# VH-VL binders against q5vz03, part 19

Target 1, 156 residues: q5vz03
Amino acid sequence: MVDILGERHLVTCKGATVEAEAALQNKVVALYFAAARCAPSRDFTPLLCDFYTALVAEARRPAPFEVVFVSADGSSQEMLDFMRELHGAWLALPFHDPYRHELRKRYNVTAIPKLVIVKQNGEVITNKGRKQIRERGLACFQDWVEAADIFQNFSV
Short names: E, the ipSAE of ESMFold2; O, the ipSAE of OpenDDE; V2, 0.75 times the mean of E and O plus 0.25 times the DockQ between their complexes.

## First folded at step 4 (VH-VL)

Design xc7 (framework fv_ixekizumab)
Fold by ESMFold2-Fast, scan of step 4:
Structure xc7 (fold): chain C 156 residues (1-156), chain A 120 residues (1-120), chain B 112 residues (1-112)
Amino acid sequence: as target 1 above (156 residues)
Amino acid sequence: QVQLVQSGAEVKKPGSSVKVSCKASGGTFSSWAIHWVRQAPGQGLEWMGEIIPIFGTADYNQRFKGRVTITADESTSTAYMELSSLRSEDTAVYYCARDGEYYDYAFDIWGQGTLVTVSS
Amino acid sequence: DIVMTQTPLSLSVTPGQPASISCRSSQSLLYSDGETYLHWYLQKPGQSPQLLIYEVSNRFSGVPDRFSGSGSGTDFTLKISRVEAEDVGVYYCMQSTEWPYTFGQGTKLEIK
């Protein structure tokens, strides 16, 4: 993730900080742009949670997948409440990090919720992550792995 | 159905500024981008910039950077485009348009346009 | 900035005959997600532009099947199989693959 998140720190819903490089190394990364006050975001977040949990949180062989939440909430407290209420055990860019706006601009996010699936170098695999999850469920993840630089590192 | 309704025509002197409004009705205003596009009389379309109200940040075409300011008021579902240091070549119809989530990066709904005339 | 060039700039067609408009970009419009963000709009006299075709070849809701879009990379075409009086106006292509978004100069379609 050298090109987009590199030396930045990410946060968990419990307030712990982690180094982005270490947390995202050799994984397919989903950038999730959403806000609690957006009804479509509240509708989609549980689907993403189920998707994430099946691949990463409950699997005996966790898939190389991570979600980085990029909040459009109005306050740090609203962001934290949204994460505690509906989100999976993934990571978020800190609310006060101005890079939230840089990522929105870089990936041309013009509506939320939006799920952008990216390679390690920051190139977009798909800008239609929500549609793919809704229509194909877990099957879409294999396409993302094949498009990503890490497919040779992913074993049974 | 979503509609965008713009403020009325204006006549301005060179060096002044103009602020055009775009009020949205129907749908969720805050969660999609509002773009501003202008068209000089008898000429083509030129993209000026955008705002996504929920993020509160705007992006501008570098050609207009420093003169254009795009803002939004979520409480009134209204976006604004302010252009300063007006010149005669700024005479144009100014449109707001929505970037639909369903039609990624295509402008599916447009306002009726606001004619801004800059003359001495 | 990506430059969009339309040809012809003006086109006069007898009703019922076909029309074809070309749009060329100064660089590829293929995004890394495999999508091509090239769209076509029609501006009828005295009206706002309206979306006709999005992402090269997809007809917007309510657009007659007389309209079709095709192309890839840097070369795109809008075709009208049988021109009708209501099709009069200026046609614009737009790219939204890269910021700033840019439009072609427009092609004016008139009836003979």
Scores: ipSAE 0.531, ipTM 0.833, lowest interface PAE 2.1, mean pLDDT 89

Design xc8 (framework fv_ixekizumab)
Fold by ESMFold2-Fast, scan of step 4:
Structure xc8 (fold): chain C 156 residues (1-156), chain A 120 residues (1-120), chain B 112 residues (1-112)
Amino acid sequence: as target 1 above (156 residues)
Amino acid sequence: QVQLVQSGAEVKKPGSSVKVSCKASGGTFSSFAIHWVRQAPGQGLEWMGEIIPIFGTADYNQRFKGRVTITADESTSTAYMELSSLRSEDTAVYYCARDSEDYDYAFDIWGQGTLVTVSS
Amino acid sequence: DIVMTQTPLSLSVTPGQPASISCRSSQSLLYSDGETYLHWYLQKPGQSPQLLIYEVSNRFSGVPDRFSGSGSGTDFTLKISRVEAEDVGVYYCMQSTEWPYTFGQGTKLEIK
């Protein structure tokens, strides 16, 4: 994602700022488009949290995976509240960053929630991340790692 | 589930503007894109642009950029397409349609169409 | 912009006979995710277009088995195994691999 988010800063649910390049290097990146006021987003976010936690927090070796939330919420407060309530310990593009709208357009997001899995150069691995997680669970991550051309060094 | 109902036919003079509405019912309006497609009499389909209401910004086909404005009102579940500087060549049936993630960006639901006639 | 070209532009068929419509794109419709976003629509006289086939070969809900889609890259085909009276109308292919979305010029199917 360094080619797409290189010099940008990302935020945590606690409001802390991190360097995008350092946080996303050598990882499969999921771009998550959602909003708290969208009922399907509220339904899917806990499943994504379980998926993320199993790969990154509960695994013996953390998998090379990171989520970047791209909010469609009505305010920065709504975005942060949504992150605190239902999200995993992943990252988000700041609410006031106009790149939120550029990412939506670039990845042809026509409905939310949407989970787009991308390579380091920003090319799409799959536009159907939500469906793959629902249907195959953790097994779909192996396909994403293979497609991303990332050295596999993890176990679950 | 979701149904799209458009405003009625209009007759406009050259140089004027027209604003066509598309009201969604039976489903969630804000979280999916509404597309606009036109069809001149006896001709094929042409994509004009889209809006996803929850993001509030629209995207346009370059052919119409500068003349077309697509907006949405979440409180009434209605999308609008406004076309300005009308010419006789803009005479067409204007359709709204939505796509679905379930059908890979295919347009699964269409409005009934609105005939706009531009004549003096 | 990707240009979509359909052949033939008009087709007249006796009921019960097969029909075949071709759609060619000026560029490959294969997206980086391995999917091909090519769809087929039918517009019956006086009606809005309706979805028949999505992503090359998947039948939309309620579409009879006699309709099938195939193809890859730049060359796609819609087939009707046994044409019936209710199949009359104009068939359109559409690509949604790249902005802007584009349609073929349409193929009119008539009964003899």
Scores: ipSAE 0.611, ipTM 0.861, lowest interface PAE 1.9, mean pLDDT 89

Design xc9 (framework fv_ixekizumab)
Fold by ESMFold2-Fast, scan of step 4:
Structure xc9 (fold): chain C 156 residues (1-156), chain A 120 residues (1-120), chain B 112 residues (1-112)
Amino acid sequence: as target 1 above (156 residues)
Amino acid sequence: QVQLVQSGAEVKKPGSSVKVSCKASGGTFSSYGIHWVRQAPGQGLEWMGEIIPLFGTADYNQRFKGRVTITADESTSTAYMELSSLRSEDTAVYYCARDSEYYDYAFDIWGQGTLVTVSS
Amino acid sequence: DIVMTQTPLSLSVTPGQPASISCRSSQSLLYSDGETYLHWYLQKPGQSPQLLIYEVSNRFSGVPDRFSGSGSGTDFTLKISRVEAEDVGVYYCMQSTEWPYTFGQGTKLEIK
């Protein structure tokens, strides 16, 4: 994710900051565009939370998956409240980071909620993450990992 | 279901500005994008730009950059398209259209259109 | 900008006969996510455009099954298996793979 977020900082729902590279290294990343005032966002966020929890929190071996929330909320406090109320234990781009708008444009987000699944270099695996989770559940993650270049290769 | 209702026809003089409204009813206004498309008499469709009300960011076709401004008022569920420095070539029907999560990047619902006539 | 070219520009069809409209793009419409964002609209006389087919081959809700879309890359086709009087109007293809979104010049379908 270094090619996309570089040395940017991400935040947790507790307001703590983490380095994007360290947090996203060797993982399939989901860019989640949503807002608390958007009813479809409120409907989908619990589904994403269940999906995330099953892969990362409940698994004996956590899957290489991370969500980065890109907020369309009206304020930093509203964003943090939304994260505490409905989100899983994932990360967010800081509310005041202007890169929020650059990511929106880069991935052609025209409606929310939108879940864009990306490789480490920022290439899109799918723009239909929400649809895939709703229709296939955890099975869609296998496809995402296979499409991503997240393998330990041995030279012979 | 969701409907988009536009303001009425207008006749404008060259050099003036026009502001067309698009009021949405039903559904969650903030959750979808609103696009503006125009059609000159007897001609095809031309995309002008878009806004996602909740992000507050508008994007424009470069052909209209500097003359077009797209805004949204979430409290009234209304999007606006303002076109300035009008020329006779801007005579067209202006449509607003919705882009939703169900039909990515396709326009599933359209307003009825607003005829803007620019004449001396 | 991606240029969309439709053929023919006009088409006259006897009721009950099939019709076929071609749309060609100046660049591939295959997006990096594996999807192709090519859509078809019908504009009936005096009305707003209405969505017929989205993402190449998916019929929009309520669209009769006599309408079908196909194609890939740069070449796309809209087919009407059995033209009805209600199908009169101008058909447009649109790409939304790249900004700015662009439309074909339109194909006018008439009954005769």
Scores: ipSAE 0.484, ipTM 0.818, lowest interface PAE 2.8, mean pLDDT 88

## First folded at step 5 (VH-VL; framework fv_ixekizumab)

Design xd1 (at its last look DockQ between E and O 0.78; V2 from the best seeds 0.00; counts 0 for: pae O 6.7 > 2)
Fold by ESMFold2, look of step 5:
Structure xd1 (fold): chain C 156 residues (1-156), chain A 120 residues (1-120), chain B 112 residues (1-112)
Amino acid sequence: as target 1 above (156 residues)
Amino acid sequence: QVQLVQSGAEVKKPGSSVKVSCKASGYTFDSYAIHWVRQAPGQGLEWMGEIIPIYGTADYNQRFKGRVTITADESTSTAYMELSSLRSEDTAVYYCARDSEYYDWAFDIWGQGTLVTVSS
Amino acid sequence: DIVMTQTPLSLSVTPGQPASISCRSSQSLLYSDGETYLHWYLQKPGQSPQLLIYEVSNRFSGVPDRFSGSGSGTDFTLKISRVEAEDVGVYYCMQSTEWPYTFGQGTKLEIK
């Protein structure tokens, strides 16, 4: 992820910070654009949480998968409350990081919720992450991981 | 049901401005971009710009050189398009249309259109 | 801007016969995700445009199966297997792969 998030830090729902490069290296990364006050975002977030939980949080062998929430919320408190109420144990860009707006433009997000699955270099694997989870459940992850080039990150 | 209902026809003089409204109902207004598309009499369709209400940001077709302003009011679920420095060539029907994530940058719901006539 | 060119600009079709409309773009409409954001709309007389086909070949909800779309790269086709009286209107292709979104000039379909 060094190509698009490299020097940034990310936050957990508890407020802890992590370096984006360390947290995201060698993983399939999903950029999640959503907001607490939007009903479709609130409807989808539990489904994404179930998906993430099955692959990562409650798996015996966690899948190489991470979600980065890119909030469209109006305040830090709205964002935090949303994450604590409905989100899984994934990461977010800090509310005050203006890069949230640059990512929206980069991926041409015109509706939320939007789940964009990306390679380590920021290229899009699919813009249809929400649809694929709804229609195929966990099975869609195999396609994402095959496209993500994460095996190259383990080479010498 | 999902609907976009636009304000009524306008007759304007050259050099003035017009503001067209587009009221949404039956869906979550703030989640989806509203696009503006115009159609001159007997002509095709031209994309003017968009607003994404949750972000409060508008993006424009540069062809209009800053003459267009697109806004949204979440409290009334209404988008607005204002076109300034009107010319006779701006005589057209102006449509609003909704973007949807499932249809990826296609316009699935359209307003009924608002005729704007620019004449002296 | 991506220029979208439709041919023919007008069709007169006997009811029950097929129709075919071509749309060509000035550059590839392939997006970085491997998808192509080319859509078709119908504007019936006196009405707003309505979505027929999204992403080259997918019929929008409620669109009859006599409508089909195909193509790739810069060349796209809308086909109507058997034209009916209700199909009268102007057909537009649109690309949304790059801003500004652009439309073809339209193809008017009439019954003869």
Scores: ipSAE 0.678, ipTM 0.874, lowest interface PAE 1.5, mean pLDDT 90
Fold by OpenDDE, look of step 5:
Structure xd1 (fold): chain C 156 residues (1-156), chain A 120 residues (1-120), chain B 112 residues (1-112)
Amino acid sequence: as target 1 above (156 residues)
Amino acid sequence: QVQLVQSGAEVKKPGSSVKVSCKASGYTFDSYAIHWVRQAPGQGLEWMGEIIPIYGTADYNQRFKGRVTITADESTSTAYMELSSLRSEDTAVYYCARDSEYYDWAFDIWGQGTLVTVSS
Amino acid sequence: DIVMTQTPLSLSVTPGQPASISCRSSQSLLYSDGETYLHWYLQKPGQSPQLLIYEVSNRFSGVPDRFSGSGSGTDFTLKISRVEAEDVGVYYCMQSTEWPYTFGQGTKLEIK
């Protein structure tokens, strides 16, 4: 199975490098397209942070979930500042990685913020991640896991 | 109020270029894609291309064979569509429209249209 | 490119009577996310197109409930339960499932 991010490297808000293949193995992946200068992005990011924290960052049993931020910021520094200010402890595609643009095209990103929930192979589970989080909270994750057909039992 | 206001009518000679503007107001300009759609007299709608201002990248209908250039200026909240090597067949009303995720990628806001007439 | 075919291309309706417009796509408009991005627009005489129905069956803001959309896969229908004079214009279906976006030929609705 070919991963959507393949052998690419991801980064944390602290600058650490992470192998995408290993980090996303057998997980539901949320591609988060956003930018600091985008007011709707700034409004939603804290909500996503709470969602992520509840499922992964502070969970006794972390859910099979990861967020990959695909920045639309104007600079690497702007991206970093955004991550530090409002983002959860999730991963990001490096600013200088041209794959950012390819992902935008692949998933028909015509507005931000956008949260696309995908399988590791890149198949779309839903492109309405924001809506589902807002309307259903953590309950929507169970649906994602079922749709992803992940090889593990998980219950919220 | 959310609106798109386009530049005025144009009369052009064959072989020349035209650049139509679309000024957005009432919303976060850089967050929404702007599409261009044209309509020849008495004809239907034809999609030309789109741009997401914050990304600065545009996609085009390949049927125009590279004659279309779409740009955006965030400082003025204005999108532009330039069509080069104009032909009589390019005579049409050109519309800009906003693409919204809230309406599942439908065009929820349209400009008033710009008539471009190409004649010798 | 996905070809969108509307039928009929024109119809004349007596006020108060129902109308139905069909839109067929050359391939399924079901996207990988399980959604179907088929929309309907109305262009009234001398005006810009306006959004009527989005994603097959959702009425846009301000659209009367006499308008309804339905369908799946490759076959879609716009219905007007009771046509009014203000409904005169050209109706377009549009798909945004695949690039490039494509429109139907349009259906001209007139009042008898």
Scores: ipSAE 0.016, ipTM 0.614, lowest interface PAE 6.7, mean pLDDT 91
ESMFold2 (binder alone), look of step 5: mean pLDDT 93; pTM 0.951

Design xd2 (at its last look DockQ between E and O 0.64; V2 from the best seeds 0.00; counts 0 for: pae O 3.2 > 2, grease 19.5 > 18.9)
Fold by ESMFold2, look of step 5:
Structure xd2 (fold): chain C 156 residues (1-156), chain A 120 residues (1-120), chain B 112 residues (1-112)
Amino acid sequence: as target 1 above (156 residues)
Amino acid sequence: QVQLVQSGAEVKKPGSSVKVSCKASGGTFSSYAIHWVRQAPGQGLEWMGEIIPIYGTADYNQRFKGRVTITADESTSTAYMELSSLRSEDTAVYYCARDSEYYDWAFDIWGQGTLVTVSS
Amino acid sequence: DIVMTQTPLSLSVTPGQPASISCRSSQSLLYDDGYTYLHWYLQKPGQSPQLLIYDVSNRFSGVPDRFSGSGSGTDFTLKISRVEAEDVGVYYCMQSTEWPYTFGQGTKLEIK
C-alpha cells in the first residue's frame, strides 16, 4: 500500500493505532468516503458492515479484504460516534491526518457515500463498490479479488 | 426537484473582486459537489473548481487557484465563488452546476448563470 | 490539461436530416475502472447548458432517442438521426477523466 497510504498509521474504532502497510498488505482495499451527517452514508454503512462481517470478521477463512474509512466528519467525536454506532471492525484514517483530503482528490470523490475498490498499487478496480454491493451482494468480491494484484490461496 | 439559483449580474472595475452565490432548493445540498464553470462572450466553457459542502474544502483548476475561492454554507444551502484581482478577460457568465453519483462526473443540474462584466 | 477539439465548429442542417459532431481528446479518456468519462451538453439560445449524453453513449433522462453517442479512446461522435427545430444551439463535449475537467470549443447547430 506504499503508493496510496505510504508510511501512515490507521486507527480502529477503539482508538488503537496500526501500521497501514502491515494491516493492508496483500488485500483488496476499499476506501470508504462517508460522514455521520450524511443520511445516505448512514443508510449504506450497515450494508457495508454486513458485507465485511460475512467476508472477514466471522468467516472461517477470512477474505483478503479491508475497509479504510476516510471521514468527512466535522470533528473527531463525530467520526468516533459514527464508527461506534454503525461501522464494522475495519480501519480508518485518523481524523487529524490531512491526507483525508488528498485521498478525496486522488480518487475524484465528488459525492458521498462512495466506496472505491483499489489494488495494492492504488489503481482503481471500481469506484462503484456501493452499487455493486447493493446489486450483487457478496458475489461482487469475487470480481474484485480477481482484478487485484494479490497472492491468492494457491499462488506462490 | 433540485434547482440552483444564482445571484444577479454585476459590473466591476479591474482589480476588484466579485462573489457569486448559488443557492440549492428542492433537495439535498451537502453531499454532492457544486462546480463552477464560466463562459466568456463568444467563447466556450471553462471549469473553475468544485466543493462538496460537507467536506468544507474546495479544489481548483490551477489556472484560477491564486484568484478564486469557493466556499459553501450548509445552513443556507448556498455555495459561493469569489474571484479576485479582476481583469477585463474575466468578463463572462459564471455558472454553478451539480455533479451526482448517477451521471459519473457529468453535470446534471445547472444554475441560470451570472453575468460579471469587468470594465474600466 | 487534456485538450478537447470539436469539428465542425458550425453546422447548418435541413430539418429531418442527420447531423454528426466529432470530439477528439489529446489523450485517452479511458479511466482505471474501464469507464470513459466523456459527456455531451447542449446549450440552447439564451439558456444554460443541459446534459445530453454521459459516459460516451448513455442518454440523460428525457433526451430523445434520436441523439446517440459513440467512440472510444480519443475519438468520439455525437449523432442526431433526424434534426428538429428544437435542437438548435451549441453542443459541447466535456471530459472528466482527469482534472481539470475540460470542454471542447463547441459546435453551433443551426436550421437551414
Scores: ipSAE 0.515, ipTM 0.831, lowest interface PAE 2.2, mean pLDDT 89
Fold by OpenDDE, look of step 5:
Structure xd2 (fold): chain C 156 residues (1-156), chain A 120 residues (1-120), chain B 112 residues (1-112)
Amino acid sequence: as target 1 above (156 residues)
Amino acid sequence: QVQLVQSGAEVKKPGSSVKVSCKASGGTFSSYAIHWVRQAPGQGLEWMGEIIPIYGTADYNQRFKGRVTITADESTSTAYMELSSLRSEDTAVYYCARDSEYYDWAFDIWGQGTLVTVSS
Amino acid sequence: DIVMTQTPLSLSVTPGQPASISCRSSQSLLYDDGYTYLHWYLQKPGQSPQLLIYDVSNRFSGVPDRFSGSGSGTDFTLKISRVEAEDVGVYYCMQSTEWPYTFGQGTKLEIK
C-alpha cells in the first residue's frame, strides 16, 4: 500500500524529524490545513489539541490517530510560532516541502481551517473533521476508525 | 456582516481586456476562496474559476482557454478577475462569490455583480 | 464536465400550492468522503443568486422551512411546500463535487 505521505519526513514543534511511514503506520491520519494569521484556525486549534491529547498524548492506550499539520503560514518561523503557541504534540509537514501545495490541491482545500481525515493511503474518510469534532467530540473517532478498517479496533 | 462589493459596470471593445474587482469586508478574507461566475443576458450561470488568497493559487474553467486571470490582494481583501481578448459573447454580469467549508463549498455570499458589455 | 439538467425549465404556480424542481447530474455527485455536494440557489429578479440549500438537504440561514431538498447520487429535488410571491425567480442547482463547478440551466418560477 502506498502511503499518502510516502517516504517523506515530518517535523515536530521542537524541530525533531520523524519518518512519515513509521509514524503513520496503521493509523487514522488527520491532515490539518491552517495558518496562524487565520482567526478561525486560531479558534479551532485548541479544540483539536484537546481532542488529540485525549486520544493520543495522555491516553494510557493511545488511539491509532495522528495529526499532520499542513501549514498555510507565510514563513517557516510563523509556522513554528503557531505550532508552539497553540498546537498539540502532533506532526507537521516541513514548511519548505512543496508537497504542502500538492496536498492542498489533492483535497480541494478552499477554506481554512480544514481537517481532512484520511486513511494511510490517502483515501478520504471525511473532509468534515472539524465539524465532526465540534458536534460529536471523541465519539466521531470511532466512526473514523471503523471507516479506516485498520487492523486494530479501538474503543473510546 | 460580511459583504462582497464589486467594481462598476464596464464597456469594452472586442479584443480588449477587462479587470473586475471584488472587495470583501467584515470577515476573514484569507480564510475563504473567491469564485467568479458569469451570467450572459437571459442565460444561466457559468463558473469561471476560483482563488484561495492565502495560497495565492487559482483554478480556472478550461473553457476559457487561458483568457481568465484571477488574483487576490490580501492587504486590501480584494480579488480580481481579468478577462482578455474580449468577445461579444463575453457580455455578461460577472459575480464574485465566497465559498466555505462550513457550507460544503457552496457559495454563501455573492457580490452585487458587474455588467461587462463588449461591443464595437 | 458534470452536466446538470433541471426540469422543468419554467414553472407557474398558484400561491399556496406546492412546487417541485428536479436536478439530474450526468454522474454521481457522491464524493469519496461520503458527502454529496449538491446545492440550490435562488436568483430573484434583478438580484444576485442566493444560497437556499447546501449539501442536498440543508437549509441555509434565513431560508424558510417551506423549502426542502432531497435526493442522492444523480437525482435531486427541491420542493416548496407553499409557494409565496417572494419565491419568484430562477432556481439553480450546482455541483461542487468535481472541478469545474457546474450549474443547471435554471428553473424560472412564476406566480399564476
Scores: ipSAE 0.054, ipTM 0.728, lowest interface PAE 3.2, mean pLDDT 91
ESMFold2 (binder alone), look of step 5: mean pLDDT 91; pTM 0.945

